# Designs tried in a protein design chat: VHH binders against p49116. Part 262

Target 1, 238 residues: p49116
Amino acid sequence: EGPLLSDTHVTFKLTMPSPMPEYLNVHYICESASRLLFLSMHWARSIPAFQALGQDCNTSLVRACWNELFTLGLAQCAQVMSLSTILAAIVNHLQNSIQEDKLSGDRIKQVMEHIWKLQEFCNSMAKLDIDGYEYAYLKAIVLFSPDHPGLTSTSQIEKFQEKAQMELQDYVQKTYSEDTYRLARILVRLPALRLMSSNITEELFFTGLIGNVSIDSIIPYILKMETAEYNGQITGAS
Short names: E, the ipSAE of ESMFold2; O, the ipSAE of OpenDDE; V2, 0.75 times the mean of E and O plus 0.25 times the DockQ between their complexes.

## First folded at step 20 (VHH)

Design ko1 (framework vhh_7n9e_1; at its last look DockQ between E and O 0.01; V2 from the best seeds 0.00; counts 0 for: pae E 16.3 > 2, placed apart)
Fold by ESMFold2-Fast, scan of step 20:
Structure ko1 (fold): chain B 238 residues (1-238), chain A 119 residues (1-119)
Amino acid sequence: as target 1 above (238 residues)
Amino acid sequence: DVQLVESGGGLVQAGGSLRLSCAASGFTFDDYGMYWGRQAPGKGREWVSGISWSSGYTAYASSVKGRFTISRDNAKNTLYLQMNNLKPEDTALYYCATSTSASSPEDYWGQGTQVTVSS
């Protein structure tokens, strides 16, 4: 069989809303995050192996892993998004909210811990200088996770995950032949993604979009969109 | 269609220096790591050095570490290998390479540029 991913699946280019506001606001953050989410869903949907699993399995996989895919996307697109600036603005807002006693201390602690974990993850990926090929295959490993509750076809999902791991290994070993530890350094970053709360991700990045509606509930709708509608969401009005 | 074109080889005396260039086309250069390999007469291909997409990570074969420097210019779609303190043992055809698919039976390799180091 051919490769799990093609060159088209390695390319992952986020188009930011323009112009960037003088002061970061909820609308700009939400629009930027929404574009990344749609780009991530379109990426997953375009994979032939993913399509072969069928709609019900596709929906279950993406519902289980959207936060992991989104976080990998944040790390990959951190410079384009000015993610460090966004996170610094959120931290400053939270510190001001503590001063004014507007939020519970326990909730602020949870959100701050999430931001620090996200920063550490993005910093570790930047330090490893993860490229587009490596990101594409890390996303594939996350997407084809056979261990989520309620999945059927787990044997086939596991085969796709193993294929992704094998193809990543071959790439890393060819590119950095005498660095026998690079692949291990990359793969040990993945477990941290499952420890990050999808609820806190929604609060930080999607408050302006979803209101009382969860990302989980809109995923089936996003996966059913035509290509033109996906392109409209990631490039803005057209 | 991936195309890699090497240049900069030549004849140099032991202890000399050369800078090799590789012009890349047909793929999104800055999405992939790149590497240099070499093949001496009658020997198999040997990996020399690799570089990550933004130049934040590099690796070198033990035989060239401290003497060779790999670099890239993503704006120009160009990979470089600066070779210092060359030895007769460095005599080989030098190739730039990338792997755009691990499942491909062949890596994308250029035609190579000959480096000959005389005593």
Scores: ipSAE 0.706, ipTM 0.883, lowest interface PAE 1.2, mean pLDDT 86
Fold by ESMFold2, look of step 22:
Structure ko1 (fold): chain B 238 residues (1-238), chain A 119 residues (1-119)
Amino acid sequence: as target 1 above (238 residues)
Amino acid sequence: DVQLVESGGGLVQAGGSLRLSCAASGFTFDDYGMYWGRQAPGKGREWVSGISWSSGYTAYASSVKGRFTISRDNAKNTLYLQMNNLKPEDTALYYCATSTSASSPEDYWGQGTQVTVSS
């Protein structure tokens, strides 16, 4: 009952490590990405509909969609992150890895293709001038995706996704009443998120933080973290 | 709508040089990374070199590192590959490529330009 999201779920403020170094090293990139990941997980955990699904379902759901949430977060925070600068630094670190014979040419192609697709996605979202309410509903739509394999409570998840879609529709129609096609233009961007590779996202943004542990293996622990630990991860530093 | 047109290939003696060009249209060139690939007779496609949208970063396959230089001129929507010290094993059809849409996983490729290196 009630709206799926409230105004408290619209606030999504990413704080970058300070000061920004002259050379964007792996640790700066990984800390920046980690702050975004934890902010995204804190956002998901705060939604009453998400809480109602239970711990096992929550874990399965976030494991299936964390990369989509992360990618939406990158698009939403691209300016404050200086994402284009971060992506350029990532390319430089990849080149150093091949100079040291640490990475194959085939893997470099895969990774470069992913970076270019990510940039295109973020550019398309910027062209639409997606606002904070729209991002919140888009994240809810990808979070409550009932079609991932292995999920329980699929009918309830579907109802929550339908609710998110209806609330997005109502918001867009009310707020952008003269832009008849805005909802359609927004929704056609979503399929691209499923094509983003989670293992390449891990390689690009998280190698310095996690080593060989995949993001989906740590999700249960992230979702159980105390609020104080979330604040520490979201804000910095040590 | 996206078009990539390669040029600059040809026949060259081993040890020689060629400069390939790729004229791009139908998209905002300076928002996207670009790369060169090649296909030798009887072989699959091989990634050769890539470059970021700002030319700030480049990458090369081990087989061409030190001999090939990728560059771009965003004002002219053109990608380049300077190939020095060419070897017979560099003989291939060379393609430029990019990805311009998050809604499609497939890259856009040009028709290619033939490079033939004789001993």
Scores: ipSAE 0.000, ipTM 0.166, lowest interface PAE 16.3, mean pLDDT 81
Fold by OpenDDE, look of step 22:
Structure ko1 (fold): chain B 238 residues (1-238), chain A 119 residues (1-119)
Amino acid sequence: as target 1 above (238 residues)
Amino acid sequence: DVQLVESGGGLVQAGGSLRLSCAASGFTFDDYGMYWGRQAPGKGREWVSGISWSSGYTAYASSVKGRFTISRDNAKNTLYLQMNNLKPEDTALYYCATSTSASSPEDYWGQGTQVTVSS
């Protein structure tokens, strides 16, 4: 058995829509998010171990963790995305477009707290100066989480997760030998991902493009979609 | 149309061996991962083994690990499952599967081949 990840899995390059508008409209935000989502799922597809589990299990895994993967992607691509600007724009759009009469104070609070959590998480990852390898392994650990309900082949998933963890450990020990607690420090950030609502993430980033279609419902299609096909759709939408 | 045709099943005594084959057509075989599943009487479908499109990675269920070997010949568009040290609990309909279409949420699988292991 070879390594879970290779150098090819480290590359995670997000291409933003062009041109960037003077003000970030809902379409731009949603398109950017969609590209990131696709990239994240395509990344998962590129892992041989992921393919070996079969489509049903693959789909279930991604359905369970897409929000976490997406959030890690946001953190990783925060600079390229100008995430702070995007989040500010989202807030502005919410304020302008949300009929105050339709949203309870509690809901507004939840949405705002979610945005704050996203910002905090991304900032924390930036402070840790997480590199591409570490992100890849963290994403793998998140992807191959056996503790989601309804999963099949949980023993195999667990093995893959352990492998990801071991490879991360080896990498960190090799690359950051002077920082004995780096591994622990980056792993303790993972629980924050599960505190974030997938529903709110969907609402903030995807409602403008997807409408009434859920991310959950489109995941199987995205996983089966060829990169060329997706690129064609993106270019047509821009 | 995607077609998967399994063969190689049969009756074998415990401790025996079988080699299953899956002939694939209707898609670019070497672009997709493949996997074997099985279904025992009265039980649901069970994942048995998977292999990446390039054969660079293989995976096995814990119940078959060390006994079964998955392989593929991309030139022949064929998936294989070598089953050694077979046990009665391995008795099942074995099927190969893949997914090739973005428009279909379902996996593709064949009719399966019956494997029966006697005590």
Scores: ipSAE 0.022, ipTM 0.346, lowest interface PAE 5.6, mean pLDDT 88
OpenDDE, second read of step 21: ipSAE 0.005; ipTM 0.234
ESMFold2 (binder alone), look of step 22: mean pLDDT 81; pTM 0.815

Design ko2 (framework vhh_7n9e_1; at its last look DockQ between E and O 0.87; V2 from the best seeds 0.00; counts 0 for: pae E 3.3 > 2)
Fold by ESMFold2-Fast, scan of step 20:
Structure ko2 (fold): chain B 238 residues (1-238), chain A 119 residues (1-119)
Amino acid sequence: as target 1 above (238 residues)
Amino acid sequence: DVQLVESGGGLVQAGGSLRLSCAASGFTFDDSGMYWGRQAPGKGREWVSGISGSSGSTAYASSVKGRFTISRDNAKNTLYLQMNNLKPEDTALYYCATHTPASYPEDYWGQGTQVTVSS
């Protein structure tokens, strides 16, 4: 049996809307986030092992883990996105909403805690200097999670997750042969992804793009898009 | 296809220095960890040093730690190994290497560049 991922799955290049505005606005943030989401779903869809699980299983897996995939994408693309600048703009908007009494203090607290968790995660990944190969395999480990409720083919999903873990281990062992603890340092970061609310991610990054529909509701349509449509969403090209 | 071409080897006296270069092509260099290995006559391949894609993480074999420095120039698709205070036991063919999904479970090694350290 060949490798779980191909060299094309290691390449993860986000094309940002241009030009970047002098002052960030909701439209720019939402377009940037949508490009990352579509890139992430196109990435998952292109994996032969993922396709082999079948349409229903594919939809269930991505619905369960899109927020985790998106967050890994934010960490990986933090520099190209200027994520710290985007988060600062969101915080500034929230502070203005407090001053104008437009949002409850409890809701603002939840959102600020989510931003803090996201920043902590991105900082931990940056400190470990996770590379494109490591990110691809971490995404595969998250994608092929057999422990989500309602999944079918859980034994096959677990097999693919274990294969992802094995291939990541081999890469880390070959690249950092005498750093025996690097893999453990990387893997212990993954549980933090499940502490971040998908509902708050939707509010922060996708408000104004999806209207009245949830990311969960559009996932089946995104997964069925033709390659040209994916390319258009990823680059903003017509 | 992946291509790795090493250069910079030669003959030096003990205590001397050499800088090895590796020109890489055929893969996304800036997203890939790279490493240097070596093979002395009659011995198996030994890992020497590794570096992450963005240069933020490096690791070294205990035998070379403090003497060798791994670095990379992603704009030039080039990996380097600066070797200082060379010892006769450092004599080996030095290989540039990378691990890709396509090579799994193997890795790609270049043709190597000979380093000979006289006593």
Scores: ipSAE 0.666, ipTM 0.873, lowest interface PAE 1.4, mean pLDDT 86
Fold by OpenDDE, look of step 25:
Structure ko2 (fold): chain B 238 residues (1-238), chain A 119 residues (1-119)
Amino acid sequence: as target 1 above (238 residues)
Amino acid sequence: DVQLVESGGGLVQAGGSLRLSCAASGFTFDDSGMYWGRQAPGKGREWVSGISGSSGSTAYASSVKGRFTISRDNAKNTLYLQMNNLKPEDTALYYCATHTPASYPEDYWGQGTQVTVSS
């Protein structure tokens, strides 16, 4: 069989909402995050191996790893998104909530720690100068993780993950021949993704838009959505 | 189809400089890692330098480190290799290359441009 990924899977271009508001409000943040989420999901959907798993399996797979994919997307699109500014805005909004005594001390701590972990992860990825191919393969490795509970076709998923890893290794060896430990440096970042709470991510980036609806519940719909459709839906354009 | 076309090679005296160019098409250039290789007469292909797609991270073979500079212009889909302080041992056919998923496990490379450094 051919490679797991193609050149089309390397391109990962996020279009931000326009115009950018003077003040980054909750709506802007949520819209931006939603676009990234949709882009990430549709990226996964575009992979033939993903399609080969079948609708039930691939949906379950995305449900299991959407937070990790989203986080990798944040890292990859950090500059385009002005992620630091977004996070600062989120913190500011959180401060307001704190002042209004809307959150418990424990919850505040959890949320702040999550933001810090997210920032640290994205900064670490930036320091590594990860390129588009590397991101694509990392996302594939994350996507095709067989260790999530409730998955079917785990053997096939594992094979795809191994293929992604092998292709990444080959890419790094070809491009960065004398950077012997680059692959290892990149791969050791992946565990950090598993330490981040999907619930907190959802609260920070999506609550303002989807309310109490879980990302988990909307993933099947996102995966069925036309690529051009989500932009119109988010912007309210019919 | 992936195409890589190198140019800028020629004859130069030791200590001289050349700037190679590689025009790329047929793949996602701005996200792709690119690298230069060379092949001297009677020798195998040798990796020279690599550069990441969007981040601009660079790497060099020990034999050319400090003398060669790899760069890219994503707007022009062009890869460059600035070669300074050239040595006779740098004489080779220089080629640009990329490892794309489509070519796995092999990479794409151009026809190359000849660099000859005289003593």
Scores: ipSAE 0.495, ipTM 0.824, lowest interface PAE 1.0, mean pLDDT 90
Fold by ESMFold2, look of step 25:
Order: sequence, then C-alpha cells, then structure tokens
Structure ko2 (fold): chain B 238 residues (1-238), chain A 119 residues (1-119)
Amino acid sequence: as target 1 above (238 residues)
Amino acid sequence: DVQLVESGGGLVQAGGSLRLSCAASGFTFDDSGMYWGRQAPGKGREWVSGISGSSGSTAYASSVKGRFTISRDNAKNTLYLQMNNLKPEDTALYYCATHTPASYPEDYWGQGTQVTVSS
C-alpha cells in the first residue's frame, strides 16, 4: 500500500564539523564519519516498512548491512565530505606508520587495497551521476536484503526489496527515458559494496570513537535512540 | 501540493528560438530529477529532455539533441528549456514533470505551454 519511501527519504543532507581544520586529523575524520553513520541509521529506521518488521528483525538487517549503507553514504556525500582529501590524509598516516614500524606490511596492504576499492566505487558512482532519488532506493535495496543468514520474515523483506527495485526502475525509465541502460549500470555497482570490510571501515573512520567495540555491537542502541539524540549525533550537538 | 507551471511558449518561425520556464513548488526541488515532455496534436507524449537533481547531468531525445538545452536554477526552483533552430515538427504542448516517492506510480505534470513553429 503506497510507495516504499517518502519524499523525506530522498533528502540526505550531511553537515560537516566546522570549522574545517587546516590539517585533517583523526578527530575531524571520526566526527565526520559518525555524523554520516547516524544520518544513515536515522534514515533507515524512519522507513515505515522497516518499522513494520519489528525490533529484532530491524537490528539483524542493520547489523548485516550497515557498512554497505555507510559506503553508499560516502559515495553520495563525497564532495561535501571532501572524501578524497580525507583518504589522502589516511594514506599519509599509513606511510608514517610504516616509517615508525607500527603496522605489519600485510595489514597495510589490506587497508590500502580497501582504500583503492572505495575510491574506485565512489568514482564510478560519480561518473554515473547518481541522484538523490536513486541513492535512496539503492540504500533501500541494500537494507531489505533477504539473503542474510538468521533473518526472520525473509519473505516480507524480499517483497520490500522487490518494491524498492520496481520503484527505482520506474523512476529511472521515466526521468532518463533515452538512457536505456542506466538502471543496469547503476545496479551492477552494488556487488562492489559486499567487498567492503566492516572491520577496515571501522579502522579507517572510527578508531577515535570505537576501540574494541564494533559498530555491529552498538546497532541495537543506535536504533532505539530518541530522535533528539540522533539529531545531536548527526550535527555534533547534544 | 506539488505545482509545476510552465511559461514562455508562443508562435515562432522555423529556425527561431524560445526559452521555456517551469516554476516548481511543493517538493524538494534540489533532490529531484526533472524532465520536459511534449505532446503534438493527435500524438502521444514524447520525452524531450531530463536533468538530474544532483550535479545537473542532462539527457536529450535524439530528435532534439544539439538544438535544445535543459537547465535548472535551484535557488529559484525553476527548470528551463532553451530551444534553438526550431522546426515545424517541434510544434507541441510542452510540459515539465517530476517524480517523487509520493507520486509513484505516476508523475507530477504541469499544465503545459504551447509552442507553435510556422514553416
């Protein structure tokens, strides 16, 4: 009954900590990433279909896909975040860690490969000029993935995903009528999200906030948070 | 409510130019892709040109590519269509459209503005 998302779900406005420091540092990167994470979680939990699945199912879905949602958010907000500058600062930090013998060569290789994959994903999305409507429905397709192990209500989740796919298809075909293969080009980017390591994402973006505690473990608390608390975390005001 | 109001149509000689405007309200203009369509007498609707809500990437029907330019001014919530080198075949009612989640499975359409090109 009715569309899967509302018009408010197309809006995805990230505000960055201000002022931007002359030299990017761990605190700025972590605050920026935290705002994106909370914006993404608030976006997901405000979907009526998501709310209808119940708390345990919601927690399971978000635990399974938070890194994919976060990565889509990075691509969508790459210009606002100056993501290329953030990644360059992280690469410089890794080079300093080699100089100081703080990390193994194998770990640095893993992290550098992840950074290159993330950069390539964001570049491919920018070349396609994915708009806000398309990003909203890509996030919905990722969120309502029925193939995660241990999920209940998988038949209903699958129907929500199909609904997201149908509504995205309709939008693309109507808005970009003579770009015949636009939908296919967009959808073939999604598998790359599953190559993104949540552990490495945490190390790159969340080290200052999340030590031994994974984002996976705090998802239930994030989803239960009051809207006012979300707004504080999204803007850095609490 | 979503409102789309076209203007700038009229009678023009072949080879001439017109600029259409579409004033938009009632939705988040910056986030939405928008497009122009047209309907000639006795024919179905034809998609003319679309523009994204993000970076403003544009697309054109093959029949108008190189002659028409779509643009938007997000500060004024206005969509434009610059039509150059007009041909009698371009005679139609021109309307702007947008799609939002709330409009699904339909689009929001304006009432249109008439463009008539004399040979």
Scores: ipSAE 0.381, ipTM 0.768, lowest interface PAE 3.3, mean pLDDT 86
OpenDDE, second read of step 21: ipSAE 0.491; ipTM 0.827
ESMFold2 (binder alone), look of step 25: mean pLDDT 81; pTM 0.811

Design ko3 (framework vhh_7n9e_1; at its last look DockQ between E and O 0.83; V2 from the best seeds 0.00; counts 0 for: pae E 2.6 > 2)
Fold by ESMFold2-Fast, scan of step 20:
Structure ko3 (fold): chain B 238 residues (1-238), chain A 119 residues (1-119)
Amino acid sequence: as target 1 above (238 residues)
Amino acid sequence: DVQLVESGGGLVQAGGSLRLSCAASGFRFSEYGMYWGRQAPGKGREWVSGISGDSSYTAYADSVEGRFTISRDNAKNTLYLQMNNLKPEDTALYYCATSESSGRSEDYWGQGTQVTVSS
């Protein structure tokens, strides 16, 4: 068996909808987020170790970690997305909702706290100057989490997670040889991902989805899509 | 459409070996993961093993790790399962499946091949 990730798995290129509207709206935000979600799932599907686990296990793993993968993707693609501008637009929409008496103060507080946590996470990753290889391994570590209930191949999933951790350590020690504590600084950022609500992520980024469709319910369908369908969703081609 | 045909099952004594085959057609075989699953009498379906399209990675259920070996021949569009040190608990109908899901509502395709392990 070779390395867990190849150079092709390090490449993570988000194509934004074009043209960018003068004022951001829920449709543009939802389309941008959907492209990132589809790119993230297509990335996971391309990993040979993930492919070997089978569809039921793959679906369970992604359902459990999609918010973590999505948040890592937001951090990695923050500049391409102009994430700070998107978050500012979301905040503006929330402020307008308060003025129109459409949302409770308690709900606004929960959402604003989530946005603050997301900004903190993205800022911490930017300050650490996390590179593409490091992001790829961090995504693999969260993807191959053996701790989710109902998994039938937990020992294999744990083996793949440990391989991701080992390859990340090897990469960091070779590439950043003079920074002895870099790996520790990176790894201590991961627990913050588990504290963020997937329901609030859905409300902030996926409000434009048609009907009462949850991300959890569409994950099996996205994972079963062929490569051409993923590419169509990623680039906005019909 | 996707078609998978299993073969190679039979009756064997505990400690024995069998090699199962699955002939695949109707899709680009080398681009998709392939899997073996099984269903014992009175039990639900159990995933047994999987292999990536390029054969670079394999995975096994805890119950068969070290005893079974999954492999594939992409030139022949054929999936294999080498089963060693068989136990009575391995008695089941064995199915193959693929990550290509076109036209299926179930993960497994075909009728399977019966494996019976006597004490």
Scores: ipSAE 0.571, ipTM 0.821, lowest interface PAE 1.5, mean pLDDT 86
Fold by ESMFold2, look of step 22:
Structure ko3 (fold): chain B 238 residues (1-238), chain A 119 residues (1-119)
Amino acid sequence: as target 1 above (238 residues)
Amino acid sequence: DVQLVESGGGLVQAGGSLRLSCAASGFRFSEYGMYWGRQAPGKGREWVSGISGDSSYTAYADSVEGRFTISRDNAKNTLYLQMNNLKPEDTALYYCATSESSGRSEDYWGQGTQVTVSS
């Protein structure tokens, strides 16, 4: 077997809806987030090790980690997305909901804490200046997580995760040879991803998708989508 | 139409070998992962092995690792399973499957080929 990831898996280019509206709105935010989600799913599906595990295992893995992949994508694309501006618009919209008695104080606290965690995560990744190879391997590590309940191919998944970890270690050691603790600093960021709420992520970024169908429920259909349809969703052409 | 046709099954003595084939058509074979599954009488389907579209990665169930080898010939749109050191517990209907769906909600499965291993 060759390397887990190739240079093709390092490229991760998000294209934003155009033109950017003067006032950010739910449709712009949802379209931007949808493009990132489809880009992330296309990325996962293109990995040969992922393809070798079979469709049921693939669906289970992505259901378990889609929010982590999405959050890594937000951090990687934060500048292109103007994520800080999007989060500020969401906070403003949330404050208007308080004014109109639309949400409980407990729910608002949960949402604000999630936004703060997301901002802190993205800032910590920017401070470390995480590069595209490092992001690709971090995404592979969260994708091939063997410790989620309900998985049936755990030994194969664990082996692929270990390979991703070893390849990341080799890359960091060669590329950042003068920064002895860079790998450790990067890896200690991963637990924060598991604390991100998929339900709140859906409310913040995918309000148009949450009617009768959650992201968790549509993942099998997204993974089965034709490549041309992915490209349309990533660019907004469909 | 996606079509998967398995062949190569039969009766074989324990310790013997068989080579299964799966002829595929109706989709871009080289772009998708392929896998083998099996179903013993009265049991659910069990994933056996998978291979990436470009053949760079393979994966195996623990019960067959080291004995079975999956491969593919993208020029012939054919998937293979070389089964060595066969055991009676390998007796099952073997079927191939693809991750390609063409927008279908359900996975596409072949009809299967019977492998029977006598003790």
Scores: ipSAE 0.431, ipTM 0.779, lowest interface PAE 2.6, mean pLDDT 85
Fold by OpenDDE, look of step 22:
Structure ko3 (fold): chain B 238 residues (1-238), chain A 119 residues (1-119)
Amino acid sequence: as target 1 above (238 residues)
Amino acid sequence: DVQLVESGGGLVQAGGSLRLSCAASGFRFSEYGMYWGRQAPGKGREWVSGISGDSSYTAYADSVEGRFTISRDNAKNTLYLQMNNLKPEDTALYYCATSESSGRSEDYWGQGTQVTVSS
């Protein structure tokens, strides 16, 4: 079999809504997040190994790891997104909610900690200067994780994950031969993704756009949606 | 409209072989992954094998790994499943399926072809 990923899978270009408003409102944030989510899922769709697993398995995998993929996407696209500005805006919006006593003290703490974790993760990835290939392989490793509950075909998933890991290892060895611990250094970042709440991520980035609809419920539709169709929906909703 | 028509099923003795075919129409066949599923009596649908649009990757259920081979001919819009060393537990209605984009949450399935393996 050929490589799990090709150069086409390395490209991960997020297009932001235009124009950028002076004040980042909830709609802009949610639209930006939605585009990133779509890009991430379409990226997965473009992987031949992913295609071979069938719709049920694909949906289950994405449901299990969408938050991790999304977070990796945030880290990768942090500059293009002006993520720090987005997060600051989110905090400001939360402050308004706090003033209106809409959130409990404990919930506020949880949300703020989540934002902190997200920022720290993205900063850590920036410090490591993760390149496009490494991000692609990390996403593949996250995508083909066999340890999520309820998955079928776990043996096959594991094989694909192993292949992703091997290809990453080969790439790092070839590209960063003088940094003997780079592979370990970047892989050790993955556990941080599992510490982040998908529910809080959904609340922060998507609630203003999808309302009471869950990301979990729309994943099957996104995976079957064409890019043109998605773009049409976004433009129509604006 | 998407159409999938399976053929090649039949009665075979344990240890025998069959080759299933699925004729596809109504969509750009080469752009989509395809897969085989099966449904045994009294059981739910089970994924058997899948293949990427460009045939670069294949996947198999553990129960059929090493015995079944999925392939496709994009020029003929046809999906294949070579089944060797068949076992009685392989008895099922075999379906061809695709995840062609139509706004639907469910995949497209054919009517299926019956495979019966006698002991």
Scores: ipSAE 0.839, ipTM 0.926, lowest interface PAE 0.4, mean pLDDT 91
OpenDDE, second read of step 21: ipSAE 0.274; ipTM 0.685
ESMFold2 (binder alone), look of step 22: mean pLDDT 82; pTM 0.823

